# Designs tried in a protein design chat: miniprotein binders against q9h3h3. Part 178

Target 1, 235 residues: q9h3h3
Amino acid sequence: EDGFTAEHLAAEAMAADMDPWLVFDARTTPATELDAWLAKYPPSQVTRYGDPGSPNSEPVGWIAVYGQGYSPNSGDVQGLQAAWEALQTSGRPITPGTLRQLAITHHVLSGKWLMHLAPGFKLDHAWAGIARAVVEGQLQVAKVSPRAKEGGRQVICVYTDDFTDRLGVLEADSAIRAAGIKCLLTYKPDVYTYLGIYRANRWHLCPTLYESRFQLGGSARGSRVLDRANNVELT
Short names: E, the ipSAE of ESMFold2; O, the ipSAE of OpenDDE; V2, 0.75 times the mean of E and O plus 0.25 times the DockQ between their complexes.

## First folded at step 11 (miniprotein)

Design WD17 (at its last look DockQ between E and O 0.01; V2 from the best seeds 0.00; counts 0 for: pae O 7.3 > 1.5, placed apart)
Fold by ESMFold2, look of step 12:
Structure WD17 (fold): chain B 235 residues (1-235), chain A 85 residues (1-85)
Amino acid sequence: as target 1 above (235 residues)
Amino acid sequence: DREELIRRFERLVRRAEELLRRAEEALKRGDLETAEELIIYALIQLKLAAWIAEELGDPELLRRVEELVRRAERLLEEVERLKRE
């Protein structure tokens, strides 16, 4: 199932993380420069490996925007990974509660709302809205994948600093919607990413804590957020 | 924690007010689709703000949210009326 796929996803993620990023950093760059930067580097045209004709001639792992208040804090990732290996050999059950406690113990609390879009206007428009929300202080940090292959979907990640803070995660959803995003959003704590735990993992863990669906009209209009851990609609 | 909840409440209300202001401007230029979207975005903020007001147990905060919800709903009814014309 996911063992083979998880290894490939982890290797690809590591390679992208290690390659250069294109960053608009509001902490050092005036907000008035954002629109020109967005026009220069639309995510549908920036290529993973710097193809001829791309705005970038060198590999790009991610395109990112850092807000003025962004303060990186990955926590004790190395300790988390060591404790995870120990847990796997201990015979103790591996449950969503176990992962949550591991993340709390090692202060690896960040997480992200994810959206997947095909290259084109919709992706570039969504990214621009998110980037503006970050620079305006409505969101803290976001990134979008470059175009890695013809026809491949791309991902926008919008980070929050504490997945255990439900209201903070829901506030980020509300800011994403206010930025004009209407597509499906899923929320994944970074603990699952650092441990290589994906949707069809061997422990049957659900790395998606929340799903957010937007509907413009009808009785279900608005942002409808499902708590996947408890299978209950919050909104 | 209460101070953080209050800060979140105020951010959500400010965002909702800005969204409704933009929705009113879109209505003035006849852009009904944009107006509708902005109103719904505002209602998303206000629903979360209402939850925070309830958590805080502060009826004044809840009244502020309810006034903005009524404004949003009146605007949405106006958009729906204009779509029927």
Scores: ipSAE 0.748, ipTM 0.918, lowest interface PAE 0.9, mean pLDDT 89
Fold by OpenDDE base, look of step 12:
Structure WD17 (fold): chain B 235 residues (1-235), chain A 85 residues (1-85)
Amino acid sequence: as target 1 above (235 residues)
Amino acid sequence: DREELIRRFERLVRRAEELLRRAEEALKRGDLETAEELIIYALIQLKLAAWIAEELGDPELLRRVEELVRRAERLLEEVERLKRE
C-alpha cells in the first residue's frame, strides 16, 4: 500500500472510532455469555453501515472486547499534537527516538498488534480466539473492524498499554499465537496514528515497530518477532 | 486518476465536517474529552484532504480545507479554554 492509501485507511479507522461500538465488557458481563455474544455478532457479518440482513441495523465502528483489567488511558493527545506541530515548524530532525520521547512526555504509550484477514470463517474463528484470550485475562483489549461494503480485509487490533515495554509487546504476541493465530502480525504505536505518520511518509519513519511471523517448531512462543527499527530478531 | 482523487477529497471533507459538527455538539454538552477526540480525527481527515488538493493543484480545494482547519483549531482552543476553567 502506498502512503496515501495507508493514511486514508487510518483516517477511516479513526472515523470509525466515533461510531457506535459493539462491546463485550468482561468487567460487567459474565464470561459465560461470550459465546452467545460471538454468535450474535460475528465480525464477518456485522456491517459498517448496518446493511439489511446484517446483525446490526445501525452503523458500527468497531466490535470490541474489554478484559477485566482494562483501563482506558489515552494520555495527552492534544499536547502531543501541539508538540509535533512545533517540532515540524522548528526544522529539527525527526527520528523514531523523537517520536518515542514525545509519546513518553505526553503519556501516549498505547500500541497494537494488527492482523488483516478476509471476511469469513477464518476471521470469525480468529476473533473468537482473541476474544476468549481477552476475557481470560491473557490480553487486555481487542477490537475488530466490521465488514465493509467493498468486501475488503477486516483488521483485528490487539492492544498493549505501552509500546516501549518490549516484554509486554512480546507477551501479547505469545497470547495471540496461543489463541491459534498464525498470520503475519505488525505492531504499531498509536502515537504514529495520532500524528498522521503512515507508510512512505515524508519523514521516512516506519510506523511498524515490530513484525511477528509464525514459525513451526521454533521457540516456545511459536513466532519470530523482528524489531524493524533495529532489524534485530527479539525471539 | 484525477476523478478518483476528487472523490476521495470530497469524502474526507464530508467526514471532517461531520466530525466537527459532532465536536460542537459535544462541547454544548460539556463533554470536552469527546470534543477533543473528534477534532483530532477531523484534523487527520483534513491533512489528507490537503495533500490531495496539493496533488491536484487546485487552490479552491485547498482553500476549503484551510477553512475547515481554522474551524477545527478554533474548536480546539475552546476545548483548551474550558479545560482550564
Scores: ipSAE 0.019, ipTM 0.326, lowest interface PAE 7.3, mean pLDDT 86
Fold by ESMFold2-Fast, scan of step 11:
Structure WD17 (fold): chain B 235 residues (1-235), chain A 85 residues (1-85)
Amino acid sequence: as target 1 above (235 residues)
Amino acid sequence: DREELIRRFERLVRRAEELLRRAEEALKRGDLETAEELIIYALIQLKLAAWIAEELGDPELLRRVEELVRRAERLLEEVERLKRE
């Protein structure tokens, strides 16, 4: 849709991960400091490579908030990558089920709800809501991209521990909604990110597992979560 | 398993209770739009809590959710009544 290849999107993600992060870590920082930190680093103003007049003079890859109980577990990413290379060479079909099995075997289970918003007040407000939910223990961890050099949407990522735990994924959606988030959400397992499954991937796989839409009125009132691969409504 | 489901249930119920408390405060201020949104957020939590209660097979947990759903529905009726005026 954006016109970018999967390789290009993977390279951008890797560069962001390697650049410095601005982190509010609730494990070591009092929750009372959050509002000042959010005011100092609104994501609509933090620039990817550091511009005069922005809050940062140096590159920033991500702006993140870690919850008090946050305990990162990436699983066996090296084993996953070796198995992925073997799978591609084997001639076995590359399907959502095969990727799910690789992820389970190598304990690469984390995933994330994604929301894309234009730079501005609504992005900053949404991020503040998510950050407060993380610090209050309603969500585990979240990050938001800085403003790109050329104007485009920014992404907020809200992580869960286990994408195979459907109830856990839905609980995170419910917490995001409770934080005041009304925009479209999509859910992506981290295994897809590690293996380069993006919008324009060569295997023509849907890059996300779930989609969440919110409505206030009518028969569709509330959160509606769709399993994108099977086209089945979960809520 | 069961213990984790109970923890998730309690987390969802507590979140719903806080959302409904905030909705009542919004109603007292005459902020009908905020009250409606908070009630709908609470109902989202309660739907998942009901699924967990059903999976646990615990009628008492299900009754707790049903009582909170009734409270949310009463608040929505109040919002709709005030909007007509």
Scores: ipSAE 0.585, ipTM 0.866, lowest interface PAE 2.0, mean pLDDT 88
ESMFold2 (binder alone), look of step 12: mean pLDDT 88; pTM 0.876

Design WD18
Fold by ESMFold2-Fast, scan of step 11:
Structure WD18 (fold): chain B 235 residues (1-235), chain A 85 residues (1-85)
Amino acid sequence: as target 1 above (235 residues)
Amino acid sequence: DREELIRRFERLVRRAEELLRRAEEALKRGDLETAEELIIYALFQLKLAAWIAEELGDPELLRRVEELVRRAERLLEEVERLKRE
């Protein structure tokens, strides 16, 4: 079988979602408290399963910041999963278009920009910039993974409400860049995550819908966003 | 829907104006790299605003964007000039 790493990734994601989160909630906490919270919980120092030498002694699944206007809406995930099973059984072709239609039908529209950074000052600086953008209202919500014991990159996820709203996705990209982020960004609709579709899946689907690259020099200055699903440059 | 697009347009324009103001301050203190980054981000905000103005079919909104684009382009030319010095 081909499913070993996909099963491992799904189990890891479920465990992180079920473990406690460290949350700065701008809906109930004054913005003036953000800098102290960021200093207390830098993601390069917060450990996944706790450690006496880290800011946390207990497991932490995610470190998150909720914006003032954040209103979670996951849509009908159960209906989506049932429809997905029916689609697989039907023999109908499984394409990006059919997945998009399932997502729209079941209102599972959220998605996220992803950035992967090594533990260290650059990660903490990037997260601080993103967190401030969320609290100031330029972004809706974001989270960052804690540090794994054996190393490896950490991920910052910046969410948007509707992956079919191209302008909204691009507006989020702009806000990320304004926060000082210059690394490669990739955008993944949550419908792929809910259905357990990762890279190298059996349907040859690319779960990455958009890709963003940033550069200042030369003829291609600024943020360059590619729609990978339709093979179209947006900027 | 249309009201949401107008609110998004106004948000993008306000963000672009603030970024250009910060870019001018960066220029005054000689921070050319920061000024260039802020101008480029402002131009990207304005590109999105222009697309919304076109979708709304409102020529007045498009004129507002074009005015800010011209201001951003003038600032970018000033950055490039100062870098040569």
Scores: ipSAE 0.105, ipTM 0.597, lowest interface PAE 6.2, mean pLDDT 85

Design WD19
Fold by ESMFold2-Fast, scan of step 11:
Structure WD19 (fold): chain B 235 residues (1-235), chain A 85 residues (1-85)
Amino acid sequence: as target 1 above (235 residues)
Amino acid sequence: DREELIRRFERLVRRAEELLRRAEEALKRGDLETAEELIIYALQQLKLAAWIAEELGDPELLRRVEELVRRAERLLEEVERLKRE
């Protein structure tokens, strides 16, 4: 039941990764061109499968910005998947710790902060802030989903190199906040995505490692980052 | 890697300094809401920088962070004072 939903989400993610991307690559493009590129491709108007009325006539899987120092390293995903199959058939428990060890062994270390926003000005404004932070070197790489025909929420993904580097994860959270982002953020290691760990998975694992909430006033000010596995606040 | 931690520390400190500079400019313009927001972002950067300084065991790096925290706290108090008016 829930497995079907998770498999559907995995299939959609795979299709998006394989379809063409709209990329601003700061490694080869001057930073001065970013604002024009953002105006040309606002994520609330770029359609997933193309539309003559949108900026794109053909399918777009993701809209991405690569920082000057960005060097992709997905690790050994094939080895990870083989080890995962072996783990599932073994007597070993499936826990956050065992998944962490599989990820380390196979160098599948990247992860991402996720924010989900409805199509519109707030999404486009948030994406522009994130994109500028990437081009300025405050973040390494980010992408945002195009608009689905059904009009659901879109997702902005802000990547870090190593989900086991807690300080690096928190540093990225701080940079996202400094870019003016105030919405709920959740952090998911890519190993969970590759292995199909989504909401309501069969192992009852929390699909995200961290949650970040932000507020200016009240009893707590600034960013509050919760380690979901241990139920402990880090900030 | 010690050298990677030092680079992260310097990056966080630079971000905090820029945020505080922008906060002071916002404060001069009477934009108390923006000033408060920028100060809070700066304090977040400084909290992480302090953790790195502690991990490195370097009292000079910690002193640099503490000076910037004091500056941020003074600006935040000024914002709160002006809001009462």
Scores: ipSAE 0.368, ipTM 0.782, lowest interface PAE 3.8, mean pLDDT 87

Design WD2
Fold by ESMFold2-Fast, scan of step 11:
Structure WD2 (fold): chain B 235 residues (1-235), chain A 85 residues (1-85)
Amino acid sequence: as target 1 above (235 residues)
Amino acid sequence: DREELIRRFERLVRRAEELLRRAEEALKRGDLETAEELIIYALMQLTLAAWIAEELGDPELLRRVEELVRRAERLLEEVERLKRE
C-alpha cells in the first residue's frame, strides 16, 4: 500500500471500479482466444490512465476474467452501509464478529484472495495461470490491477462466493496453488472493502480474515491457511 | 446443500486425478520437480474432498479419497527415490 491512508485507498478502489474494465468473458468467448488476449493485455504493461506507448490509450480500472458459470451477487450493499452507520453511532464494540453478522444479515458474502506482485514477468505469468484456471472452471472470477503511474506492486484478486464458507475459501486457495502461485496470499471479505477496513483502520482490525503460506519442501508440505480473526489454523 | 456438496466433492476428486495423471507423465519425462509439485497440489485437493466426505457422513466417498491419497504417496516416494540417484 505504500503507506497511503485508508480513505485514500478506498477512494482509489472506487475510482478503479467505475473506470472501464478489460474483460475476457468465458461465458461468451471461446477458451482458444485466451492466450492471444493475455498476450495483448499483460497487466505489467496496461497503464491505469492510458498512454500511447501502452496497450491502452484510455483509462483502465481493472483487467478481469469471468468464468463460464460466473453469476455476480453483491448482496444488499446499501442496507449494509446504513446498518454500519447505525452501528458506529450505537457505541457498540466493532469486532470481526460484529462485521461478520452485518455481512450475513445483508447477504454481502463475497470475498477474495489477494496477491501483490511487482510489475514484470512474474506478475504476467501469475496472472496467466490464474486466468487459465478461471477459464478452465477451477476458479469463478479474477481481476488484476493495471500499472500505476507512480509504480508500486499490482494486485491479483481471486473471488469466492461466501467468505463464511471456509471450505469454499480453501478450495479456491488450493486451485490458486495448483495454478503455480507460491507467494503469500491474504483473504479479504468484500464487506471489509465496502466499509473501508484497510491497514491502520480506526478499529484496529486485521484488514484480512485469512492468510495462506505455501511450501513444497520440509516436514510440512502444501498450503498452510490461518484464520487471522479467530487465531485458528484451518490447515 | 447436499447436492452442492456432492458436486464439489466430485470436482475436487476429478481435479486430483487429473493432477496425478500429469504428475505420472512428468515423472516419465524425468521432470522430478514438476512431478513433486503436481502431487502436492493433488494431495491438497484430496484433503478438501475428505472433509466434504466427512461432512456428508459417507464412508464410501472417504474410501475413494483414501485410494487416491495412497496413489499420490506412492508417486511421491518414487520422486524421492529418483532424486537420490
Scores: ipSAE 0.447, ipTM 0.815, lowest interface PAE 2.8, mean pLDDT 87

Design WD20 (at its last fold request DockQ between E and O 0.93; V2 from the best seeds 0.83)
Fold by ESMFold2, fold request of step 13:
Structure WD20 (fold): chain B 235 residues (1-235), chain A 85 residues (1-85)
Amino acid sequence: as target 1 above (235 residues)
Amino acid sequence: DREELIRRFERLVRRAEELLRRAEEALKRGDLETAEELIIYALMSLKLAAWIAEELGDPELLRRVEELVRRAERLLEEVERLKRE
């Protein structure tokens, strides 16, 4: 009933990744079709398992939009994982610096801005804005989780191709804000995901690299982006 | 990768120009809140474009950014003036 044990979480994560994704691919689909697609598949109504009344009749793991320039490149994930195993047995300290070096060495450089929103109009509106930004070429690729049976917050992920390119990460933040998104954003490099390093990990690593907070009023308007590792504001 | 930086610069500048055009339209119809938001988004884009121009060491690109920043600041001043009425 409180049935999200480690085995259940792993199984559900794998099932979502392996279930069909609903994808709008700007590389092969005209941009003029986007609005109809968004109206057909709002993330607050697309259900994880195809519930009655849903626009989808089959399970959906993710809803995604691929931009014109999207080129999937996970890098050398197997080499990364092997090097990670070797590092753990070496006795060398495991730090954010060693993780960064592993990611660079194996070209596992992608990362993502994350936002969590409750199902409803605000989620659907935010997703539509992000999807349009992707199709217009302001962002590369994004995905949003479908509605879970129990409800709860859903996640929008907006990817960047190189977490070491701080300027590029900030460019994505600015594009997200220009789409009208004002909530807290957090940034996680994919290396942490591929190595299974979560917030409660034994090395006390923080998988969230950056946080972005947005303000319209006052003298400090715009995004304030904090580097969590160094406690330094980038903006 | 100078050519890639130039492409990113041009994208940011085009974004800012479109945002400012839309802000001017919002201002003409009296939608001061929308105008302000669009100007702020434009200034965020221009700040990043300026950083790229400085990294490239190209004074012509920096001048283009400065011209757009002046336009954005004049529009923001007008919005703030009208909100005080």
Scores: ipSAE 0.778, ipTM 0.925, lowest interface PAE 0.8, mean pLDDT 88
Fold by ESMFold2-Fast, scan of step 11:
Structure WD20 (fold): chain B 235 residues (1-235), chain A 85 residues (1-85)
Amino acid sequence: as target 1 above (235 residues)
Amino acid sequence: DREELIRRFERLVRRAEELLRRAEEALKRGDLETAEELIIYALMSLKLAAWIAEELGDPELLRRVEELVRRAERLLEEVERLKRE
């Protein structure tokens, strides 16, 4: 088979963002209600388009937890997209540096740590750990995809405000690990997502800035964060 | 922003202190694996706190981190000692 095109992935992302979200909002809901909410909406059982046999009868785009101090700032996505079209038409080289400049100019700075897990107990347990870290103030905001019709892995996204703030990205990694997460993590700036830039693209850009691996056994213990472009360990 | 770096430093130090407190509790109940994991998480937070203290050029903040690192190292030695028993 072909796999997914950039257009298909962008359309799926847009549809999920536009469909209703199931949200635990710690700004308005007591932390004591979190465990009941997690039990009611385990991500392995919430279906993307609804099903009478699942917790939802209607479509769900994302399951999200907002921290007490969460203040959304998506920046000027429209201006970013217009500038991107102009850049493509200009014939100027498209590099990570030019994308960073566009992101800064238009205040589209958010990024996210991603983890992909198969539907089941381990996914639900990982999500519960992340959700508690958000409600406790160790992370700002997170979301997890519902179960797709075709099956496959689900994704947990843990957001940071500014992908150019390397310390902030590393702080989030540390908090994710302290929440009990041991799987591979990758970090992607939202600017790449808004521009439809994925792993295989015409410009040979790597949308993944960092990779985090966690190991308890052996000589090196703890989280090792790799700068993907320079192949340099930061931790 | 200096104030923001100080807030981030204090958040990381508080996280490390709580993780070490939980590690001591795990040790008291004989849960060596949990204690070891919590100590490692604390050391990860302290590494980032040290980088902030260095950026701020504040030797008192760095000393606070170093004291917590020594506490974490002593707890890790205790875990290793108990595993041998």
Scores: ipSAE 0.575, ipTM 0.860, lowest interface PAE 2.1, mean pLDDT 88
Fold by OpenDDE base, look of step 12:
Structure WD20 (fold): chain B 235 residues (1-235), chain A 85 residues (1-85)
Amino acid sequence: as target 1 above (235 residues)
Amino acid sequence: DREELIRRFERLVRRAEELLRRAEEALKRGDLETAEELIIYALMSLKLAAWIAEELGDPELLRRVEELVRRAERLLEEVERLKRE
């Protein structure tokens, strides 16, 4: 993916964040209603702009599920951005360690596991598994992108509170795998998104901190989580 | 910090126990594929629980994990035996 494609996808994601969300909130809605909600709003059929015949008549940015323990905390994003601008002006070297320290200082610690799936039954089934795991308290919050007009891949995002908590990142990977997800996962801190650090950025920073691969057979059974910065397997 | 690690440990152990129970039920139904997947998921949770037990330096927590790992391994051996039949 070239820089233009990454910037375009980022702009689309930001625009989607501003549109209405379809939310199942387990804090206010009984878990027994989840199956009916999933049947009403399958991600493969919910359209980004509310196309005729879709379950939604209005634009939808995201479909989301909030767990019982979910508490939104974005930290000091404005302070983070100001510090980032000052850092760029200083001419000091920018490293993954620099970004980690900025994130800690401003309490912008959220991150997410990402999976990309083609629209259809497999996507809807994967989303249903994740949604159940959130409602059951195995995961805190997840969202999925609606179907685009062009029929491209949809993304499921599963959040963790702290990308610096390696155990928490691995716990979320384990829960995603237990929900029946076998595809490639990538983990990205939100700080990289807030600072506009995408693929092919001028600082050569990799926005993906972790990669998870799952295998059922052979000598390596289970999830293999790779630290991309250090090129070390964590599992 | 210690109390949070204990809570995480107990959550992982409960997940593993439930997955192993479901694996045993799958075996009884002859669904070897589902049983194997569930056992692998349980082992993933137990590995993380072991790391927590080691970090806490608690031999009783480690013993509990080891007991569940042995249960998972026995179930996996049974699945593998039945797949060869």
Scores: ipSAE 0.835, ipTM 0.942, lowest interface PAE 0.5, mean pLDDT 92
ESMFold2, look of step 12: ipSAE 0.724; ipTM 0.907
ESMFold2 (binder alone), look of step 12: mean pLDDT 88; pTM 0.872
ESMFold2, fold request of step 13: ipSAE 0.741, 0.745; ipTM 0.910, 0.914
ESMFold2 (binder alone), fold request of step 13: mean pLDDT 89, 89, 88; pTM 0.878, 0.876, 0.875
OpenDDE base, fold request of step 13: ipSAE 0.808, 0.811, 0.796; ipTM 0.933, 0.934, 0.928

